VH-VL binders against q9nrl2r1430to1533. Designs and how they scored, part 7

Target 1, 104 residues: q9nrl2r1430to1533
Amino acid sequence: GGVHELSAFEQLVVELVRHDDSWPFLKLVSKIQVPDYYDIIKKPIALNIIREKVNKCEYKLASEFIDDIELMFSNCFEYNPRNTSEAKAGTRLQAFFHIQAQKL

## First folded at step 7 (VH-VL)

Design j65
Fold by OpenDDE, second read of step 8:
Structure j65 (fold): chain C 104 residues (1-104), chain A 122 residues (1-122), chain B 107 residues (1-107)
Amino acid sequence: as target 1 above (104 residues)
Amino acid sequence: QVQLQESGPGLVKPSQTLSLTCTVSGGSIDSGYSWHWIRQHPGKGLEWIGSIYYSGRTDYNPSLKSLVTISADTSKNQFSLKLSSVTAADTAVYYCARGPYRVDWHYYMDVWGQGTTVTVSS
Amino acid sequence: DIQMTQSPSSVSASVGDRVTITCKASQSISSWVAWYQQKPGKAPEPLIYAASSLQSGVPSRFSGSGSGTDFTLTISSLQPEDFATYYCQQANSFPLTFGQGTKLEIK
């Protein structure tokens, strides 16, 4: 049920945050450090935001949770060129997520 | 769960424009996924037509690029295919599909529509 | 374009058999291969991505292996519901391309 799903979301977020490749995704990109980021990315999101949404029980469906995670990765791949450290980390973390998400 | 459904005319005359729409339910096309059109000529394999991404960017098969337009309508949660100047060679089952958003080129289709048959005939 | 060549084009097998389908890429594509199963009159369904990762819900009798140019899809013990056409797809570069398919028929 909903409680089990919420727990599953919490656990998955914890695992994502603890992953070695989570560093590009922990917080929103700084506009100061990356001035053009928000000109390109219109729906910014990060793991800390997703965690807050989980804690506030804002996800009623697993698909909503998964969509936010996928948005997070999509933003990374949209902004960062293929061979950047961010894109590479994102690729690995996304692969990890896809495996873990099968449990949802 | 997310579901995709193709719609459009099943018969198109030669030289006309083939227009199809994929309606997505159970999920948003404005989320971080890739959205694809694939076709299958009778008794043949699969051919990738093109893709549109959540950002609105598109990629097309070079063999069809000059004839293909893919667009999205987030308000209707739909994305569409237009193929101009059709011939008998464009007779096929047309599928829309969803895939994860990956680093460019690394796409596969994890959810498919049931497909819609389009016949090009005078 | 990268060509994907499947072998065999068709294969007859019996329930319980071990079946192997091969896909050969015209150039190295790392591990960027997906496999699909298509039954008559139905849309393709994903089986494997990234050469060896099973999609959710796919039975463990399915497995994928390979890297570079040679890839295999294996069904360890064929079940009645496995008779279908199988396609490989490369995702290494655009345009995305599929193999010509392997039709797995009942002997």
Scores: ipSAE 0.588, ipTM 0.891, lowest interface PAE 0.9, mean pLDDT 94

Design j93
Fold by OpenDDE, second read of step 8:
Structure j93 (fold): chain C 104 residues (1-104), chain A 122 residues (1-122), chain B 107 residues (1-107)
Amino acid sequence: as target 1 above (104 residues)
Amino acid sequence: QVQLQESGPGLVKPSQTLSLTCTVSGGSIDRGYSWHWIRQHPGKGLEWIGSIYYSGRTDYNPSLKSLVTISADTSKNQFSLKLSSVTAADTAVYYCARGPYRSDWHYYMDVWGQGTTVTVSS
Amino acid sequence: DIQMTQSPSSVSASVGDRVTITCKASQSISSWVAWYQQKPGKAPEPLIYAASSLQSGVPSRFSGSGSGTDFTLTISSLQPEDFATYYCQQANSFPLTFGQGTKLEIK
């Protein structure tokens, strides 16, 4: 925990952002581009938001950090059919995350 | 860390409705993830009953679908199982569990409750 | 439904032994298999997901392999705490289904 745990969160976010499949998750979905998104997704979140929360030390527990990441993936899978590029990217990125999260 | 705890009557009469509740602590059920009910008949293997997702959607085992209802109460951070018209065959240890949310049917259970024994008997 | 058939149903082994448990799916399920360990009177605990990925906190002596229809759980060097019943589960399609279990007993 503490500073070490915070550093671990930072590192993991960096790795997620740098991943080839991070593109659906880098920032919040545009309501202009996807007009019905926020009718379906009630708790929107993205990697830039999570990164900011990490930087502000808002995560006191690893479980809180993990929950936000999982929410991010859940939103993707809830809105995007499984055969979409977004869902496929999310599936791969989530698998990556699950492996990396074991280090937390 | 997230913890799950089953609760409900341990004895149910035949033809009645089995009602169980899973109380989740250390995490919120409306923050993603998948939530599952699994049962284990005495000395037998595991049987998936059904699942509910943070969106409120549900999936049920077809063998039990007509008899099963899974619901969630976010205000109490609980999700519940109702199994109607029970028989002796429904005697089992009932587990609630959590798993990751996925884009397909690729669900597994990474956190389990302790389980609660339900006996169907006259 | 996809049937998962484990082999053997029971196995006796000694501490330090290499133990292999197999699970065969009635149809191809890619790599969507999870493995669980259950001790008497306790809930199942996850060991492996996606056929070969260790769950957090699981000792490295546990490993999973396979794809398609044939899957294997291996314990490289059996420890006293490993005597339990093990279950495979397919996550390829609904309904989710489990193997019948393999009881690992002390010889």
Scores: ipSAE 0.649, ipTM 0.904, lowest interface PAE 0.8, mean pLDDT 94

Design k100
Fold by OpenDDE, second read of step 8:
Order: C-alpha cells, then sequence, then structure tokens
Structure k100 (fold): chain C 104 residues (1-104), chain A 123 residues (1-123), chain B 107 residues (1-107)
C-alpha cells in the first residue's frame, strides 16, 4: 500500500544518495558556480528535493517518483556533455536506479 | 597528516604487467577520490584514471585501451594501479594523488601526492 | 581530447618581478582549470583550482584567472623559492589533461 511505497521510495533515495556517483545530484546546481545552468534547465531537481517530497508524502504513485528521478537524470544529460564527469556519474547512477526501481 | 606512500622504483620487461601501490594514511581513505598521474622523463603530466575507494567507481583515460586497472584495498587503505602489456613508452614516474571528497566533483584538484614510483620498461 | 597549451615553455625572471603564465584550452573548459607547482625532484603541488581559487597554504602572490579557453597564473612578485615547473590542468571532460608545463627560473 501507500505506506509500503513510501518506505520503498525513502529507501531507494537513501541508496541513491549513498552511491559513488550521486555527487552531481545531491543538491541543486549552484547558480554561482554554473551561471548559465538555469537558462538551460527549466525544471531543476535534486535528490535532496526528492527526499523532501518523499518525506512529505507528495508522491501518490510510483510513476510520479520515477518521473522526478528521470527528470533529474534528463537534466544532467541535457546540460553536461557525454564525456564529462557529471554525465558519466549520471549514466552509472541511472543504471543503478533502473535496477532498483524494478523492485518498487 | 595526510601521506601517500609509494615504492621508489620498478623495473619491468616489455609485454609484462606491473601493479603499483599507494598506501594512504592521515585521513579517511574511503572519503576521497584517488587519482593516478604519470610523468615521462622531461615531459608533462598525464592523467591515467580515478577511483572512488568507497564503492569502486572508476573513470579511465581511454589512451590506455583498458591496460590500466585501478583497485583499492579498504582494509589497508591502499590504492593500486595495474598496467599491462608494458612498453618502453610507459617508462615514467607514476603518482597517486588524492582528489576531492566522495561527494564532490572529481578532478577538481589533487591536493596530496605520493612521492611517485619510477617505472622503467626496458628489454 | 582537450589540449592544454602553456606559454611560454620557459621563462627567466628577476626577483620581485611580475610573472604571467598562460594556458590555452583547445575548447571551452568553463572554469574547470587547476594549476600545480612542481619543484625539481618533487611531486606537483596544488596552487589554484576552479581557475581562480587559491589552495590552502598557497601564498597570496599566486593568483589565477580566466575562463572558457584562456587562463593565467600570475605571481605578483616572484621569489627564489618559486623556481619550478608549472602545470595547468583541465577537468571539464575526460580525459583530464595537463599542459606541457612552463619552466620558471630566476636570473
Amino acid sequence: as target 1 above (104 residues)
Amino acid sequence: QVQLVQPGAEVKKPGTSVKLSCKASGYTFTHYWMHWVRQAPGQGLEWIGEINPRGGSTNYNQKFQGRATLTVDKSTSTAYMELSSLRSEDTAVYYCARGTEYYSKPGLYFDYWGQGTLLTVSS
Amino acid sequence: DIVMTQSPDSLAMSLGERVTLNCKASQSVSSYVSWYQQKPGQSPKLLIYGASNRATGVPDRFSGSGSATDFTLTISSVQAEDVADYHCQQYYSYPYTFGQGTKLEIK
């Protein structure tokens, strides 16, 4: 049920955060460090935001949770060239996510 | 204090493999990326690869065509770089260097370096 | 691969003079550039990261500037202990690459 799903979402976010390749996604990109980021990315999101949404029970469906995670990766690949550390990390983390998401 | 200790030198024949070690101390080994950089005699620096000792994620310079393998032993706080199919052009000083924290962008800086290991590849 | 080209290859300066070392990237690397000092027979030492951030313990006579493709390391007043090779590095994309280095000597 809903309680079980909430726990599953929470656990998955914990696993994502603990992953070696989570560093690009832990918090929102700094506008100071990346001045043009928000000119390109219109729906910014990060694991800390997703975690908060989970804690507030804002996800009623697993698909909503998955959509936010996929958006997070989509943003990364949209902004970062393929051979950047961010993109490489994103690729590995997304693969991990896809495996874990099958358990939801 | 942070220390990265490497063996002084290795001598190898072409076609063989070498596994260089880097023992870390003075900090939490699994909290920082570890990088490997080499420097041929009288030449500039060349980045080989990086590893996150926490979970083992790696990135490599494609130039090495999979000849380089980075590993760690968390129990001994030791990083390893194995280089196979050695050739004379691999003769260089090989450095291990501590990178950024595991929750930061790798490559940002290398703030502590080992003394380097001189690898000589000759027939 | 992104090529980092340093200039000049070597430089001889008098004590107290202003030293300017240049590093040019073959394509934009944003501000993802670090500088290292390597004294004879020693390992490299971090000076600057993020193009303009001075590393801990680095004297304030060292400064970094630049963005995109053109970067500069400046020593406002060169000292005898500054004799070394200086390397720039980009970490915008893989593989991370270094310049060929600039050798700084004192007259």
Scores: ipSAE 0.764, ipTM 0.918, lowest interface PAE 0.7, mean pLDDT 95

Design k105
Fold by OpenDDE, second read of step 8:
Structure k105 (fold): chain C 104 residues (1-104), chain A 123 residues (1-123), chain B 107 residues (1-107)
Amino acid sequence: as target 1 above (104 residues)
Amino acid sequence: QVQLVQPGAEVKKPGTSVKLSCKASGYTFTSYWMHWVRQAPGQGLEWIGEINPRGGSTNYNQKFQGRATLTVDKSTSTAYMELSSLRSEDTAVYYCARGTEYYQKPGLYFDYWGQGTLLTVSS
Amino acid sequence: DIVMTQSPDSLAMSLGERVTLNCKASQSVSSYVSWYQQKPGQSPKLLIYGASNRATGVPDRFSGSGSATDFTLTISSVQAEDVADYHCQQYYSYPYTFGQGTKLEIK
């Protein structure tokens, strides 16, 4: 069960990364490029971080994995206005995630 | 070398549709956003929309939402912009322009441009 | 939509002079501004992205600065080949919008 779940998490992360709209989420936001980001976002996270957690077997429950993914999107929508490319990408990627997550 | 090749001109009647092409070469077509920008005679530039040829994600200027459709043909490395319900105000040079790579923020820059297609809409 | 307003609309300068082109956004666009050069009868060419990053192959005399709402493209010493229209663009939010352009001529 656990091994199978880990494989499922790995596969889902791969699919998220390969998605057209993954570019805002591939790695942590640069403080140099976005100086005020970490003043607003207190729990930063990205797909590369989530992938590492999966590889280290840090997710014992699917809900924990899902929570981190949702946090990633929540951060995006908190910082980025609705009509930004980041927010639009996030909206589409989150919808994709929700569909794929049903298979977990 | 990167090249974006567009037809020289199109002439259309009001109310009709046009599908403009942009053939890309000299780079991996599916690795870069493709944008469409038009310029009416003597006017500034107007962004129409963008498409990621990799998976087909698109974003449109709401002004053209429902009237402009961006597509790609991966097999021929060609981007298309279809504009329907043409009106005289659509008369302009239409450019395709390569944007950022698929893992970068779109719109950051347009580093290569086609020569543009002059679309004339007149009765 | 975010409106980008360039100033002046046109200017004529002597060779070797310092040229300053301005672009003002109707609201903050952070540093998400690019500049393009468009010579007569040609397609636009990228000069600056991210407000201050010079594109590959762009001469050192071109520089960009600014943040939030006020942006500037500077030519330290204008050359004859710099005759063109210059366009600023924001990509902070959709739709991406351009200024109306500034026409630069040489006296």
Scores: ipSAE 0.652, ipTM 0.896, lowest interface PAE 0.9, mean pLDDT 95

Design k119
Fold by OpenDDE, look of step 9:
Order: C-alpha cells, then structure tokens, then sequence
Structure k119 (fold): chain C 104 residues (1-104), chain A 123 residues (1-123), chain B 107 residues (1-107)
C-alpha cells in the first residue's frame, strides 16, 4: 500500500487500541483462561497482531486490513453470546471502526 | 489508599429523580470500571450498571434501562448514578464499587466499595 | 436473567467447624463466579473471584470451588469474625446477578 494508506492504518489501529472497548481485542485469547476458545475459533486474531502486520507493511490493500479487523469482530461474536461483556464491547468498537474506516 | 466516598442518605418523593455521587481517591480514577449495586433492606444485592470512566462506555441491567444513567466527572474523580421516576421499591442502599482495570473484563470482581447511600423513596 | 440460588439461607456453626456454602446457577456460568462477605452494617468485601481465586488479604481458611452451575465457598475452620452474610455473584452475562445470600452465625 501507499504511504498514506499505511499511515491511515496505523492511526486507525492506535485509535482502536485506545478505545475503552478494546479490552477483548488487545491480544489473543488465553487458552488457559478460555480452554475451548481455539476449538471454536480457527482464525484467531487480535489488535496486536494487526498492528504488527501494519508495521511490517503486510497490507497491500485497504480491503485486506478491513478483512482482518472484521475477522476479529466476527470471532468475538461467534464465541460470545450477545449479552456478554465481550460482545457488548465488540459491538461498540465495531461501530466505531466502521465510522473511522470511512476515512480510509 | 483506595476510597470511595458516598453521601449518607437521600430522601425523595415518588416520581422524582435522584443523582447519587461517588468520589474516588487513592487510585487512577479513569483506569478502573465503576459499578453500581443496590441492596434493599434485608435483601440481597442487585447490580445496576457499570461505566468505563476512560471513554464512558456503559452497560446497564435491563431492569434499569432508560431509568438509570451512569456518568463520570474525570476532573473530580466522581462517578454519578441518576435514577429517574423513583418509586417506593427503589428504597435501598446504593453502593458504588470499583471493578477491574479498564482493559480487563468487567464484572470479575468488585474490590473496593463505598459505604453506600441510603435512598428512601416515600410520599 | 441467570438466577443464583444460595443454600442454606442461614446456618449456625460452632467455632472451628468446617462451613460449606453453596451457590447454584440457573445455567452454566463457566467459572465466572465471585464471592463476597458482608458483615453487619458494612459494605460487601471480596473473598473469591473466578470461582476459586482468593482475593488479596483473604485468610487461607476461605476457599472457592466449582464450575458450570454448582459452586461452593468453604471455611475450613470458622472463626468468630466470620459472622456475616455471604453473597455469590455471576459475571458470565448481563445482568450480573447475585444470590440471595447466606447468613452465617456462630453458636
């Protein structure tokens, strides 16, 4: 991707991480804390991984970046019922992301 | 030391609103979830809602949805709970309680509690 | 809502006896259960979180166990200062809910 796109991705990740609803997504789910997580979620991802991919310029298209973010949310909603704190946080953070992503 | 200071008591008429305060000290106010829990006389505990003081995200017990409003004032490290359309059944001790760090799953524990505010709703 | 049912409602024990308090969830809450102690006229105090983790400063005689729907708070040797109401709480899903409490007294 271009310099402008890379900068936009970096900034968006920073904003997502700083969001107070980012706690479910900051790093990969612990198998110790959630023993069955990886039996259900086959493509785990988190903001720290996405940030690393951005820093390594692995995203050539905005769609690739968006796909990873959406995967992150999809995993959350797949594993967590709607009335859990994780799902509620994810719902708010995803809404925030969708607004910010329009600037890409 | 961590302290959550609440007023001792409030007396209100049915149909009115009350805004209870909880002043936090001894820790970084914006770094921890704040919860509100009430306890009617001789009864168990009832969770009202939670707020992340960092960004203001809230989650409510549906029972209080639309009637309870949680807010914070970062400049004074004070959490507020406003409860409208008061009824006699709202008579209870209302606690504020510190939860987990803002970057952690809320609800895990409430490690510090205010002394509670006794709200009496009567005509 | 998930209902937490504690048993017994009250009990009186002799000093030094083993005390077992039970908490049943109406549906699985995994290990997302906390226990609180509330002495007369005081605010609740955290004892156990995550079903079995003892909070800082809590005496070793307190222990928590259980998973899914059945949880237990145990006092290996009850002391006079343990007279209190004990509350279990689930935080698996909203709304967080508490049991109705168990009142522990000393004979």
Amino acid sequence: as target 1 above (104 residues)
Amino acid sequence: QVQLVQPGAEVKKPGTSVKLSCKASGYTFTSYWMHWVRQAPGQGLEWIGEINPRGGSTNYNQKFQGRATLTVDKSTSTAYMELSSLRSEDTAVYYCARGTEWYSKPGLYFDYWGQGTLLTVSS
Amino acid sequence: DIVMTQSPDSLAMSLGERVTLNCKASQSVSSYVSWYQQKPGQSPKLLIYGASNRATGVPDRFSGSGSATDFTLTISSVQAEDVADYHCQQYYSYPYTFGQGTKLEIK
Scores: ipSAE 0.828, ipTM 0.933, lowest interface PAE 0.6, mean pLDDT 96

Design k131
Fold by OpenDDE, look of step 9:
Structure k131 (fold): chain C 104 residues (1-104), chain A 123 residues (1-123), chain B 107 residues (1-107)
Amino acid sequence: as target 1 above (104 residues)
Amino acid sequence: QVQLVQPGAEVKKPGTSVKLSCKASGYTFTSYWMHWVRQAPGQGLEWIGEINPRGGSTNYNQKFQGRATLTVDKSTSTAYMELSSLRSEDTAVYYCARGTEYYSKPGLYFDYWGQGTLLTVSS
Amino acid sequence: DIVMTQSPDSLAMSLGERVTLNCKASQSVKSYVSWYQQKPGQSPKLLIYGASNRATGVPDRFSGSGSATDFTLTISSVQAEDVADYHCQQYYSYPYTFGQGTKLEIK
């Protein structure tokens, strides 16, 4: 994708991080705080990891970037019931992402 | 010091609306969730909803969905709760309460509370 | 909604006695429980969060324990200033819900 795609990924990650509902996704879930998380979620991911991958130019296609973001949300919805604050935040953030991703 | 200041009382007729205010000071207003909780006379506490003053994200108790509206005015560090279609059962003390930081899970704790506004709904 | 049921509804204790307040959730709330103290005519005050973490400034005679559905607030040696209503709260899922409260009095 080149420089333009990289810039677009960077900008989108910045916008996701700044969003009100990014708090569940900023870093990997702490095993200390959530002891059973990694027994359930086998491909953990977070915005800081995705940001690092963007900075290292690890995404060759927009679809790869989108897949990681979708994985992040998928993990959230797999672990958290629908009526939790995490799931509610995830729902809103994902909707925001889908709108912004149309620009990629 | 953290302070949440609320008006003492409001009196309303059934079917009308009320907009309660909560003036925050002593901390960065946009950095913490703001919650609203009410307490009917002699009863327990009931959570109404929460708002992130930073961007305005809200979550509501479904009991109040469509009837309660949470807003903030960043310029005045004031949180508002509007409750419409008032009924006698809405008579209660309404508290605003500071929650966790905006980048944290809400609901963990309410560490500072306003003194509450007594809302009386009667004909 | 998750129902939080406190017990007893009220109790009267002598100064220095150990006080145990119970809170039962209708379903598992893991450790997402907080406790509040509300003195007469005052706003609630945070005592415990995360089931067992004491809030800043809270005397060490207060302690919280429990997980899943059964939670306990303990006052190791009750003092006169502890006269209040005590509320438990879950924040595992929406809506956040409180118990009906326990009234603590001194004999």
Scores: ipSAE 0.675, ipTM 0.899, lowest interface PAE 0.8, mean pLDDT 95

Design k132
Fold by OpenDDE, look of step 9:
Structure k132 (fold): chain C 104 residues (1-104), chain A 123 residues (1-123), chain B 107 residues (1-107)
Amino acid sequence: as target 1 above (104 residues)
Amino acid sequence: QVQLVQPGAEVKKPGTSVKLSCKASGYTFTSYWMHWVRQAPGQGLEWIGEINPRGGSTNYNQKFQGRATLTVDKSTSTAYMELSSLRSEDTAVYYCARGTEYYSKPGLYFDYWGQGTLLTVSS
Amino acid sequence: DIVMTQSPDSLAMSLGERVTLNCKASQSVTSYVSWYQQKPGQSPKLLIYGASNRATGVPDRFSGSGSATDFTLTISSVQAEDVADYHCQQYYSYPYTFGQGTKLEIK
C-alpha cells in the first residue's frame, strides 16, 4: 500500500540522484548562474525538492510523484537546446527513470 | 598533484584501430569528467568526446560518432579512447584532459592535460 | 557546429605592451568560453573559464571578457614567457569547439 509506495519512491529518488546524469537536476537552477531561467521556467523543481516531498509523504499517488519527475525533465528540455550537456543528461536520466518507474 | 600520463607515440596502418590510454593520479578519478582532444600538426584543437568515469556516461563529437569509443577502468584510474577505421587525417597528438566535477556543469574547463600521444597513421 | 574565429592569426608585440586577442562565436554561447595557453611542445594550459574567471595560478595580467558572441583575452603587460599559442573554446553546446588559435610572439 502507501508504505510500499513511499519506500519505492525513496529508493527511486536515491537511484536518480546517484545516476551519472543527475547533475543538472540535483538542486534548483541558480538565478545568478542562469539569470533568465526563471523567466522561462515557471514551475521549477529538482530532485532535492522531490526527495523532500517524498520524505514528508506528500505524494499520495504514484502519478503525483511521476508527474513531478516528468516536470523536472520537461523543464530541462524546455530551457536547454537538444545539443547541450544538460539536455543529453536529461535524455539519459529520463530513460533510466522510465525503466525504473515500471517497478512502481 | 594531479597527473595524466599518456604513452608517447603510436604508429598504425590505415583501416586499423588504436586504443590510447590515459592514467590518472593525484585526484579521485571517478569525480571528474574525462575529455579527449586532438591536435593535428600545426592545427588547432578538436574535441572528440567526454566520459563520466563514475558510471560511464559518454558524449561524442558526431564527427567521431561510431568510430571513437571512450571507456574507463576505475580499478586502475585509466581512461581509454579507441579509434577505429584509422585514416591518414587521424594523424595528430591526442590529449586526455580532466574536465569539471561530475555533479557540476557551470565553468566547464580542462584544468589538467596529459602530455599527449602522437598517433601516426601511414601506409 | 558553433565556429569560433580568433583574430589575429598571429601578432608580435614588444615587452610590456598591452595585448588583445579576440574570439568570435558564430552564434551566442552566453559566457561558456574558456581560454588556453599552449607553449611550443607543451600541452594547453587553462587561463580563463566562464569568459572572465581566471584559473588558479594564472597571473593577474591575464584577463577575459565578453559575452554572447564576442570575447577577448587581454594581457595588460606582455612578458617574454607569454610567447605561445592561445586558444578559445566554447562549451555551450556539442560539439565543444575551439578557435583556430592565435600565435603570440615577442619582437
Scores: ipSAE 0.572, ipTM 0.880, lowest interface PAE 1.1, mean pLDDT 95

Design k151
Fold by OpenDDE, look of step 9:
Structure k151 (fold): chain C 104 residues (1-104), chain A 123 residues (1-123), chain B 107 residues (1-107)
Amino acid sequence: as target 1 above (104 residues)
Amino acid sequence: QVQLVQPGAEVKKPGTSVKLSCKASGYTFTKYWMHWVRQAPGQGLEWIGEINPRGGSTNYNQKFQGRATLTVDKSTSTAYMELSSLRSEDTAVYYCARGTEYYERPGLYFDYWGQGTLLTVSS
Amino acid sequence: DIVMTQSPDSLAMSLGERVTLNCKASQSVRSYVSWYQQKPGQSPKLLIYGASNLATGVPDRFSGSGSATDFTLTISSVQAEDVADYHCQQYYSYPYTFGQGTKLEIK
């Protein structure tokens, strides 16, 4: 049910945030630090935003939650070349997510 | 105060392995990335790899072709770099250097450095 | 790998003079450049990060500028204690790479 799914989403977000490779994803990218980021990425998202949506019970389906997480990774790989710190971190975190998401 | 303590020197023969240590103090060991950088005599700096002591994530310079292995011992706040299949060109001063916090880009800066370990590889 | 090329290889300046050290990247590294000072027999010391941010405790006679491929470390008025090797470093992509270094001496 909804309550069970909410708890599962909460737990997964906690695990993602605690992961070593979460640093690129904890909050939205700073426009000051990366001036061109929002010219390229049109649907910015981060774990703090996803966590807020979970807390507000905005996800009615697991697929909606998963879509936001995948969007987060997609944005990272769209903006960052493969050999960047962000992309490497994203690759590992996404792999972790895919394993954990199987339990949803 | 932040301190990174390294042994002064190691002498090894070609083909062998060495495991260099870096004992950290004065800060929460698991909160900061740890980097390894070497410097051959009279040469520039060369980045070897990085490790997040919190969970053990690592990134390496592919130049070392898997010869370098970074590990940590949280209980002793000690970082290790093992380098195998040693060759004469591995002769250098090896530094450990503290990077950014675990929630920041690891390569942003290295703000504290060990005194370095001189590794001499010779037959 | 991204190659960082420093210039000049060495220079000798008089006390109080303005010193300019250059670092050129083989491709754009955005502003992801740091500068280090290494005195003889010592480990490197952080001076600048993010191309232009002065590290804590570093005298304000040091400054960094540049973006994309061309970067500069400036000492507004060189002091005797500034005798050292200076290294630039990019952290835009793996592997992180350093320049070959510039040796600064005092006449």
Scores: ipSAE 0.743, ipTM 0.913, lowest interface PAE 0.7, mean pLDDT 96

Design k83
Fold by OpenDDE, look of step 9:
Structure k83 (fold): chain C 104 residues (1-104), chain A 123 residues (1-123), chain B 107 residues (1-107)
Amino acid sequence: as target 1 above (104 residues)
Amino acid sequence: QVQLVQPGAEVKKPGTSVKLSCKASGYTFTSYWMHWVRQAPGQGLEWIGEINPRGGTTNYNQKFQGRATLTVDKSTSTAYMELSSLRSEDTAVYYCARGTEYYSKPGLYFDYWGQGTLLTVSS
Amino acid sequence: DIVMTQSPDSLAMSLGERVTLNCKASQSVSSYVSWYQQKPGQSPKLLIYGASNRATGVPDRFSGSGSATDFTLTISSVQAEDVADYHCQQYYSYPYTFGQGTKLEIK
């Protein structure tokens, strides 16, 4: 039920954070470092925010959790060209996520 | 103090392979990206690839894709670069260089470098 | 690949003079540029990262500036120990690429 799903979400977030390719996603992009980021990305999100939502039991459905994760990747690919380190990391991490998400 | 120790030189025949080592000390080996950069005699620097020693994730310069292989041995804090199908144009000094922390953009800077290994490829 | 072109290829300056080294990217690399100093027979040493951030231990006379395609490394008052090759590098996209280098000598 809901308790099992919550635990699964927690575990998945932990695995995503520990992944080698998590570095673009650990926290929100700095406006100082990337001044134009928030002019382009209107729904910023990061793994730390998703983790907080999980901890607060804000996800009632697995689809809501998945949507936030997919948004995170979508933002990355929207802002970063394909051959950037961010995009490459995102591609691999998303593939990993899709495999792990099948276990939810 | 951070140190990256590399062998002084290697001599190889064309068509063979070489595996260069880079022993790291003075810091947590698995916490920083490791890069490989070469420099042909009298030429500029050329980036080969990077590896995250924590999980083994790699990114390569397409020029070396399929020919260069980066690995690490966590137990000995040693990074390796294997280059196959050697040719004369591969003659260069090969550097290992420490990058940023594993949780940050890997290419931001290379703050510590090995002394380099001179690879000579000749028949 | 992004090409980094440095200028001049070489220059000789008198002690105490202001030195300006240029690096031009073939396309915008934002501020993702680093500069390295390489003395004869030595490994490169990090000077600047993020176009304008001085690395730890680097003298104040070194400074970096620029964005997008045009970048500059400046030595406000060149010293004898500054004799070296200087390399710019972009890390905006793969593969990371370096300029061909600028050789700085003292007259």
Scores: ipSAE 0.760, ipTM 0.918, lowest interface PAE 0.7, mean pLDDT 95

Design q57
Fold by OpenDDE, look of step 9:
Structure q57 (fold): chain C 104 residues (1-104), chain A 121 residues (1-121), chain B 107 residues (1-107)
Amino acid sequence: as target 1 above (104 residues)
Amino acid sequence: QVQLQESGPGLVKPSQTLSLTCTVSGGSISSGYSWHWIRQHPGKGLEWIGSIYYSGRTDYNPSLKSLVTISADTSKNQFSLKLSSVTAADTAVYYCARSTYKGSRYYFDYWGQGTTVTVSS
Amino acid sequence: DIQMTQSPSSVSASVGDRVTITCKASQSISSWVAWYQQKPGKAPEPLIYAASSLQSGVPSRFSGSGSGTDFTLTISSLQPEDFATYYCQQADSFPLTFGQGTKLEIK
């Protein structure tokens, strides 16, 4: 059901935000601090954006929700070199997400 | 234009701590970008030591991580390198550098002139 | 760590010559490569970023190409001020690593 599925999305977003490795993903990257970020990343997204979409019931399918989360991670790995703090955090958080997403 | 300048003792005894400071002008280290230490042993190539970001986070070369500390003093617009327990292998020209965000990767667009550090008893 | 192997280690050339320096990565690094020029007693200066993008102020006789594991720096017509040591650098993974350098000497 839609309400149950929505609740599941909400819970998962809460768990992602509370995770120790969520810090690169909490909000959109600052263009001032990272001048070329939006030249590279064409579909920026963050957990606060995803949370808003969940709250607005914009996800009709679990696959849509998962796609946005995966986009968030792919952006991270596209922009950040491997073995950076951001990339490492992303790797761990993504692994956590993949486990939790199995419940969706 | 951004300028970087290394400073510190040019001679360090073995087992002591090497301390260098990079003074940045023409831009704030806290406003963005990443700031790096790179060294070059005599007649050799370049070795990345570590980085400090505008947020204060650091990354280190794993080969040196246990011995390296990079810090920043935003009030002075400086960032520093400490390398403990130095040996002759740490004799090198030490550069501080700034990276670009071009290509979303760490390329070094601005360099200090470099400072020679010799480890000798 | 990703190893960057440059070739040749040294090359002798004359003014006006076309010079090619190569860099091979130990694994695929997309286009995350920079090239630097270093003259004796000076800091390295950037030439190329992202494998093929020319840094501002760098003469157009310099060019870079490559993707994956094989990269090339080319000087189309060597000038006297181009005699120096050149380094490639990968920006794909930490730790950041450099090639061992190519010394371009006057013939």
Scores: ipSAE 0.284, ipTM 0.812, lowest interface PAE 1.8, mean pLDDT 94

